# VHH binders against Salicylate/benzoate carboxyl methyltransferase (BSMT1): the designs that were tried, part 29

Target 1, 379 residues: Salicylate/benzoate carboxyl methyltransferase (BSMT1), of Arabidopsis thaliana (Mouse-ear cress) (q6xmi3)
Amino acid sequence: MDPRFINTIPSLRYDDDKCDDEYAFVKALCMSGGDGANSYSANSRLQKKVLSMAKPVLVRNTEEMMMNLDFPTYIKVAELGCSSGQNSFLAIFEIINTINVLCQHVNKNSPEIDCCLNDLPENDFNTTFKFVPFFNKELMITNKSSCFVYGAPGSFYSRLFSRNSLHLIHSSYALHWLSKVPEKLENNKGNLYITSSSPQSAYKAYLNQFQKDFTMFLRLRSEEIVSNGRMVLTFIGRNTLNDPLYRDCCHFWTLLSNSLRDLVFEGLVSESKLDAFNMPFYDPNVQELKEVIQKEGSFEINELESHGFDLGHYYEEDDFEAGRNEANGIRAVSEPMLIAHFGEEIIDTLFDKYAYHVTQHANCRNKTTVSLVVSLTKK
Key: E = the ipSAE of ESMFold2; O = the ipSAE of OpenDDE; V2 = 0.75 times the mean of E and O plus 0.25 times the DockQ between their complexes.

## First folded at step 8 (VHH; framework vhh_5c3l_4)

Design i4 (from s52 with G53S; at its last look DockQ between E and O 0.74; V2 from the best seeds 0.00; counts 0 for: pae E 2.1 > 2)
Fold by ESMFold2, look of step 8:
Structure i4 (fold): chain B 379 residues (1-379), chain A 125 residues (1-125)
Amino acid sequence: as target 1 above (379 residues)
Amino acid sequence: QVQLQESGGGLVQPGGSLRLSCAASGFTFSSYAMSWVRQAPGKGLEVVSAISSSGGSTYYADSVKGRFTISRDNAKNTLYLQMNSLKPEDTAVYYCAKGPEYRSSWYKLGEFDYRGPGTQVTVSS
């Protein structure tokens, strides 16, 4: 169990917290997810930005799926890597709304919809499930409908659903996580990931692991998704095709590596612990993604779009505030792994150091990280 | 081959300022911590300041804390020491020194991998 959830349950901390602008239950869930803006709240803002970027692709593919399947009376949808709290429902809401609006427009009955939420077994599903009644109340107000919500705990590098049962799969900012740290990284010690100074062997190790993992993902999903079902996937990716080692100096894993090195300099982290830590991560380029999909062969590519990536700018934010947003976002996604490896006692100091480095690069305009949105149809 | 070349030394009156520079070549500068060490007449080597490879962490000897500022520019492969409020006791040859990539407390032990030929700083009235 997530000790932070247990210690932050509304009945223990936020029993009297209420905001007139928001339902108290939703407000308490956001606060129970950590230590405020530097935790789950920051990840929530990132996920909303990413969904807004991918929404045209998601809507189009949802509509085309419904039309091509001739408006079935039953739809099963999955969100893979769903996270916790109300963010688990962001894409699901868009999918359901799209289906219901389309059905009304063409004078068809809306289908009964099963929504399957997948994440690792350690995910805080209980917080998400407590949100289901609120979510269905909002669906009744906006769509005069409801849906059935189920949990599907497990790795998406394994089977998660019965054969030929899913109509639409969505996953956002989850598939760049590898099933394991690549083997043969001994010549890349001191770096959490690929940097411009990494040996070619480090790149090859990461690429090979990604190719295996994404191939397995596609094969497994192809068994579970119906013919003409669809999948919409969003990756953190890169656009530097002619130098596979290139990651700019503002790359988030490079900044985190430098921060850990600073803590070793200060004597707060041992050299051997730094040497043993690597991110199970890969940011593909467009061609690498296409090659895996085409080689695996179960899916046709409908769209593949590349979008500029900015972890820190959401709205009218200056560069310093954007740097703080980036640090908070990276902390939210990496903190559980960092605590497991380095212990909790150094995490605040680590991210103070990270925030310093991000602010020193706040005006960097030469970022090569992108978001890749790909939509697929099962053959 | 590692090469370190200091510059910016000279004669200055008490209370004055100097900025030392060190041009580095023959290694990946941004991967290594760096330090300034000095040797006063008739004395051994003394660690003045050190800085982590990223520049995010620094160390200062008590004798210079608050008066000296170490910095680095990894794009220019250059290490700096801004020396303010100079005292006659600061008179020494100042050496730029290459430290390890990421090892704790090496600077407090007076350790370094290489040093340059040094630059003379003389503070006298």
Scores: ipSAE 0.546, ipTM 0.873, lowest interface PAE 2.1, mean pLDDT 83
Fold by OpenDDE, look of step 8:
Structure i4 (fold): chain B 379 residues (1-379), chain A 125 residues (1-125)
Amino acid sequence: as target 1 above (379 residues)
Amino acid sequence: QVQLQESGGGLVQPGGSLRLSCAASGFTFSSYAMSWVRQAPGKGLEVVSAISSSGGSTYYADSVKGRFTISRDNAKNTLYLQMNSLKPEDTAVYYCAKGPEYRSSWYKLGEFDYRGPGTQVTVSS
């Protein structure tokens, strides 16, 4: 889960210096850096699994792109929302391998490849770039293509690349993060996201923000991608069509809300702080995703797949361990934002509660969360 | 309309056990903290135990710590109180009580919005 926010304005308490708070909040939209136990790099198993799941779509679209572009001698690839760690290179590696294998099969020369890793400026790029030597070594063993790695700091809700310069964009588990918390979120007290008890207005607010953000994303990318270029995007989504408010009992934001409620109950977190906190997140369904793409009009949908969502911990023999692993994963993607709002003092306790709740819901079988993989061609 | 109905009370010997249940309806059960309160003869209402809306946090009065366990099943809209090692001093009418808000601290639970009709618990030799 990689947050890519342009201007996420925390529900600022009126009195504090707006500028410092905004900056602090934006900074907090990054994943936990470093290689420590609570780092994103150490707790990114889910992302690896998701990449594996999306691999067939990625391979197919990479091949088709190369053919449609008549095997260009140069390819520029962008990984949007790369976060930190070795997982940033997984998709790139598959893309390069796919290109090389294809070129060999048709007796063409492999292109030179520029790889651009994009994330917010506050992202721990150093941790990622430390893997570049290893990445290059692996490529030399398996591939004839020259690959050059670059950083592209910035929100993917802004222009990142020159016009008609990109051939292939990959983004995994990043675009479900909104540019900001939706406006006019009223009467969603006690929840940091949509639940069955939320008003319809909350759903509409989130949907509207998603539509706005994703439309902007498509417009921006349409300027940057060459004709017949492609995007492969993976979202956290939902499989519910009839009830947009429904989330299963094991939904990660529901569990986090529950955990925060516990802390309020214990007097560790104020009611007002809880009520003021909402996630800049949206999990679209297939229809909502299609509608935005079609309405924007710059891209053709090649494939849209829905896959089961698994945080990878449900098969662990030890419920306690499973709970901790999931807690660590969610912590890695949400901790900076939580610290910015609630303070550092409650974070350990909060995620202990989270782990507890995961364990309590271990029998939840009807999950609403899915992974949505969509491939697009630039018209 | 909010409805709470207690069950499981009765006569038990000292050292015995009882399990109280409270069936809730007419409101979103999972959105509210719940509590057990009791009233002994000639005494006022006291909060015995409380549980957060999610069930992840609990409160116990000092008099029942280590003996009573509060739990809830949000899917079944049911609140429970397991009472072990019962004492004559535990004799009272026990009420299931709805907290004011899921966002409230446990200390506010004394200000419950609704309570059930109660179930009699008598501990006597």
Scores: ipSAE 0.790, ipTM 0.929, lowest interface PAE 0.5, mean pLDDT 88
ESMFold2 (binder alone), look of step 8: mean pLDDT 89; pTM 0.909

Design i5 (from s52 with L109P; at its last look DockQ between E and O 0.01; V2 from the best seeds 0.00; counts 0 for: pae E 15.4 > 2, placed apart)
Fold by OpenDDE, look of step 8:
Structure i5 (fold): chain B 379 residues (1-379), chain A 125 residues (1-125)
Amino acid sequence: as target 1 above (379 residues)
Amino acid sequence: QVQLQESGGGLVQPGGSLRLSCAASGFTFSSYAMSWVRQAPGKGLEVVSAISGSGGSTYYADSVKGRFTISRDNAKNTLYLQMNSLKPEDTAVYYCAKGPEYRSSWYKPGEFDYRGPGTQVTVSS
């Protein structure tokens, strides 16, 4: 075992007291489960759109992977951070279709495909697996290849697969979540995340944690992916190069911070609780992403694209509806963490405030948030 | 240095309207709750209205509820007070007030660490 990989996120040694909080936090990194109104599955429109946006990169890399591997008879694909719902299959479907079309064109047999859906153990896998029959039915209509779906519960910041077993990894809007809240976050009062008023130390803390996490991710995946295997990864990122603290007024964490501050003003949330809460999140820019990949050294960058980030606000005719839709989306990804820290009682009110703030910033046109799509080849 | 400057005060007849403005500088305006406080002759300071840093939450004294509207433009570092249906009892010096930094305790509307020099509002026939 290459000692370089031993430093897996230390198994939360059960040191009882501190472990509970950290463990609780990790558990809270899951998206809202089920199929209810506030579920991730019901509020994942943005993710679907992002997948569509990344499709060309995914298709190209899938084709190139197949060619470089000389059309293997077996392919193992992993979806990392799959969350719950039908969107978990979108990328897999495109991958399989791409492979089948390519194989037909070159008169090769389609491979058998193992598809591994990965997320934290606390993820609602049941909701996802309920879609497998439907997924298989759709595949049979369009494809000759056999696909087998598996669950891979665990953090993608740990080992998930056997050595040299994966051919293609896809991850969309998952890797911007950090393994933990950065350490030494000081003087970021009233903010859940980086803002223009944050100290430089806050930025550095977040960047350092991101570098650590993503480096670990790359190292782990380098052991699991075969030579010439590929990864297609999509991040929430930022387009700012000169000011690392700058986030636009409509940044979703800024709006959430504003909402919580409103609740503090109203006496529903204590200031101390707000100050103690920070998002385990980082939105890298292109340069920061490249630097981590290059420094780690196991992968070659094939493509790196930046795309506009749209939560769908601009397409809604009704500002109120747009606000609610965005609020629901953010709620779906953040509610478990918020409940764990603030309690369940304030959540509805909080996201009503969030919706309100979205509507107040409907004219915000200069967004700092982007989607970063990167494709990598294992050296 | 924190600076607050009120404007828009003056003489108005009962039932009239005024709009007060407060220009703020020397601090991150959006990070702090703001308030309007007033002092009538011979009376103590009274909180008129307060607004959260983000502007999503507001407070009004019972005496002005339904008549006054507090708002803020964080991009312009400006606090506003729209005063409608003014009454003689509204006659006072009105002060723009900056909320304190986040404390371990609950914010109380009207708490401030800085206030402007004030603007006179006189409601008289």
Scores: ipSAE 0.660, ipTM 0.887, lowest interface PAE 0.7, mean pLDDT 88
Fold by ESMFold2, look of step 8:
Structure i5 (fold): chain B 379 residues (1-379), chain A 125 residues (1-125)
Amino acid sequence: as target 1 above (379 residues)
Amino acid sequence: QVQLQESGGGLVQPGGSLRLSCAASGFTFSSYAMSWVRQAPGKGLEVVSAISGSGGSTYYADSVKGRFTISRDNAKNTLYLQMNSLKPEDTAVYYCAKGPEYRSSWYKPGEFDYRGPGTQVTVSS
């Protein structure tokens, strides 16, 4: 930890020891994360942790791309599922920094870099775009460079870029979202995702939808990435050793299902509305991911790593604070879908129930989320 | 803690060969590009060669192309430089250098690069 950071700006606004003070750009993002939204602050810390776990893979693939392409004078990079705000730039900064340091090391001129930020058209790109001048000022200070930033609105289950135009694609914690709820889900009443009590047909429906979606994603990206271009993708995943149906009572979708069932029992949500709600989500294991990639055939796997990832709840002073922090994190990613299906009136109560359920199961704070990091080279 | 230790330098006649080694520890060696950097007497630093984390991609300065070969053994956390057809101009201290980390390169990437103490290579007629 750099002593310059310890008692200056982060401790003034937020006392969060999980913000890595050795990363000045990341520290600036912590300052810009705002003072009011605890959920936003927790999501910002999650994004930094996920990037930190994936960083060695991202750096290595960026360096190898540059070497294999013989230091091109122009690079086009895409961040898929970028969301909004300053955190959209975390991986892009690592990529640009890696390129510039490598070029300096080998006495090559740095390329011009286009950075394309992709999310759905409904995304608040304007919040992200307002940060671009700040990001470029920091790049000039740290790297004596700047980049060009563009928005690319659209689903990554469709074409997003001109053929053979991209050199490097990064996507983190976006590809576990399915294009749609799996078809022919039956007999999974009261559960919004796979649980140990779900029928085998529910697992197969979710797996089939993931296989279709990820195959399509790979095929579309293969048309857009140059030969020897690269992708680095990070998923919420599960261990290869897990039973395909196993989701213990501490799984975040299981806790949300339980919370919704409490509201049904209390008369605040109808049973039929709960039974009709399913998450368009899938958490693959390593083998499932490898099989899709190999069957689709356009990419060679460079790395495929499984990592335990702690969301940082174990630093909390009591169980209620830990439960509230997890509730805020799940709320941030699920609230738009929940409002669209159940209405906004029940959302505060729902996440009070969620936080309570986390408190009732103390081992949920110690549960490690599995992340899968895969890096690919276009053949 | 990142540690790099070079070895294999020495005195050699023009046209001779040497193999440099660099033992690495304190980081996931296979995840980072590595390079050999040299400093001739009275001269600045020159990157002579670099290799990707997997070993699949290499770079050579024009002054050493065809004469030097960089390699790595990721199972042994060791970087190598095979130096053939050595010339008096190759006389320098040779350093093993680790590729960038975000932390090490925040402001000026070169200021936070890790390199070893170096090994002397002397080529004299």
Scores: ipSAE 0.000, ipTM 0.287, lowest interface PAE 15.4, mean pLDDT 78
ESMFold2 (binder alone), look of step 8: mean pLDDT 85; pTM 0.872

Design i6 (from s52 with S31D G53D S105R; at its last look DockQ between E and O 0.01; V2 from the best seeds 0.00; counts 0 for: pae E 19.6 > 2, placed apart)
Fold by ESMFold2, look of step 8:
Structure i6 (fold): chain B 379 residues (1-379), chain A 125 residues (1-125)
Amino acid sequence: as target 1 above (379 residues)
Amino acid sequence: QVQLQESGGGLVQPGGSLRLSCAASGFTFSDYAMSWVRQAPGKGLEVVSAISDSGGSTYYADSVKGRFTISRDNAKNTLYLQMNSLKPEDTAVYYCAKGPEYRSRWYKLGEFDYRGPGTQVTVSS
């Protein structure tokens, strides 16, 4: 049996009511799907939680799109930055189900639906494509329908689809990744990302790169989406206005910085190498999203919601195992960049340090996760 | 906190009538689609009827169409099912069900996030 296929075999369910939301959030940062133990289960639970948060917005916008387009007989949807395996289909299933239920309610035939799955060419599309027959079988059982599934490998900072061909775009927890590390990151030494001790110039550099990237994303998608087509986008974000250095949910970059600093202290990593390493990441707030969208001008904002969770404090858990699981998640997301910059030899030691730092912060800390959900209509 | 309480069930002879009521509390009743579902002895749940949040759209199972009428009074937070021309096949526990948060205005048949404890309807000679 193909090891990638084994990830779809039902296993002992991980009880979501007993999972630490911090651990689930950390696993979501593992866009590559991670090969570590518990990776499939943790990734699936986090994506379901994020979808549940965004689902009212996704359903409403899907319904309104269908009504405003007067129930077209053909719909093309895209999932940008898709996950691997069955999880790649979570939002698409909800979109198709919403369309079919609405059409049944108003006594119209359901449209033919093309579903395009996008990620970088390095993504494990083959694991995802192996589930297409299963996905269509589930659609036939639940909705008396099927859909056509396509891959669209490429960066969403480039054109991905033919002009005026898409009706609905969904993307979740992908757009916080920048196209590149910001230029001119001076005086942020020892930190991989923005912290409260960072200079204002570091914030400005990250914001400028995000503004460029998200503007380019919007412009490119506006060429591909039909008039009155829609997008639903979910970001890792922050709630704080007017404090550009505060970060609600990016402790993991701070913990990774601390772990690298430990290796500098031990003589395993050079200080200059640490100071030169920065994450191509940005967590916007509501106003920053609004400003880019309004300035670019192709889209109307339908909803823009900020969702924060008070992170649970899970006392009397196995802190070592929890710390290892979070380390595995962050490792999966960051390891290729870390190897390219620091070399492979320090990576195991680095993530042992990370796991330890997670255990020191897993208990009774001020931790908040913030997600921003925005829905847009193409003018 | 969501509470649904059915009433109006009982024993009735074939051809008789009953009116079920469902008192709702703990949520904004007028924002949600509602349904009646039933479970006959030893069988699964069957959607009997559903109604949109405003009452402007209704659904009836083929087995009850023309005999049952769903209605709602949003001012009193109450859902109703008028059951006429009852048959022995209508014997079941009848549940009032609230549509889910993300689909409040319209219904998907058989989808709900809360239901009441149910009221027994028995149709026998």
Scores: ipSAE 0.000, ipTM 0.167, lowest interface PAE 19.6, mean pLDDT 78
Fold by OpenDDE, look of step 8:
Structure i6 (fold): chain B 379 residues (1-379), chain A 125 residues (1-125)
Amino acid sequence: as target 1 above (379 residues)
Amino acid sequence: QVQLQESGGGLVQPGGSLRLSCAASGFTFSDYAMSWVRQAPGKGLEVVSAISDSGGSTYYADSVKGRFTISRDNAKNTLYLQMNSLKPEDTAVYYCAKGPEYRSRWYKLGEFDYRGPGTQVTVSS
């Protein structure tokens, strides 16, 4: 066994001295559960859109995978970072449909398919699994393939599957979340994330953490995926090459920082708490992503695409609605972390402020945020 | 060098309106909370209104609530104070004031590290 592969969830050896707050924060790296108004399941329109954009890449890679593996009778697919809700099945559905259509065209039998849904143990899997009957019903209508759905609780920065057991991995909007807040973040006061006013050291800290995490991810997956197996991964990224600190005025973490500073201004949040809060997030550019993949060396890049990013204006909504929708989306992905650090009392007010800021920046045209879709083949 | 320059002051009748502007330069305007402070003859400095760095939060003294509106345009590095329904009691020199250093991004009401030369507002019949 290659000693490089960590079989156990790295016990975040929380050095005893790390503030109770950091530990609570790491535990809160999950999306809002349930089916309520503020749940991830109810506010995942962006993810659906992103999946639609990535669909062509997913289809091509699924087909090529099947051909390269000589149409196996069994396929195991994993959705990493599935969160909660019906969107967890969207990619799987496309994968299965692609396989079935392809098999029909070449007059081969469809494989049996195991689908594994992965997320942190704290994720609301129950909400997701409630959709399995519906999912199966839809599959029966369109496909002759037998599909079996499983849960795989755990961090995707740890081993999740047996060696050489996976054929296809899909992950959308999950891998930009880091395993932890970067270390040595100094002098990033008032900001939750990188801004133009952040020190270069902050950028380097985030990049280093991303490189470590994503390298680990690739190593782990290389152990789990069969030769010629594939991964289709979608990141929130950035389109900036020259200035790694630059984020547009409408960057979602910038707006959230603005909102929190408003609350500090109003005396609802302490400055010290704000200064202590940083997002375990990184939005790589294309070059940074390529470098990590190439350096790790276990995968070949098939294709890498960049797509526009829009959080608020899904359907030409008025500015107010757009602001609320974006606020709800960001809330769904960040609320547990925020509650853990700032408390529940300020959350509603915070996201009202967020919505306000979104509306104030409605004219922001130069977006730095993009969706990066990368397809990989296991060597 | 930090520079603040107020404009828009003048003589108005009671019930009239004025709009004050403050042009800022020499620092990253969008990183700082800003305020309007005034000094009436024989009185101390009074915070009239304040606005957060991003403009999402505002403060008004009780004496001006409902009559004054503070706003900012970060793209133009400009702070504004719309003053409506002016009263003789509003007569003062009005100063644009910059919040404390960026490092803390904390703005305590009444604390500023720099203020402009001021503009005279006189409300008289």
Scores: ipSAE 0.771, ipTM 0.915, lowest interface PAE 0.5, mean pLDDT 88
ESMFold2 (binder alone), look of step 8: mean pLDDT 87; pTM 0.890

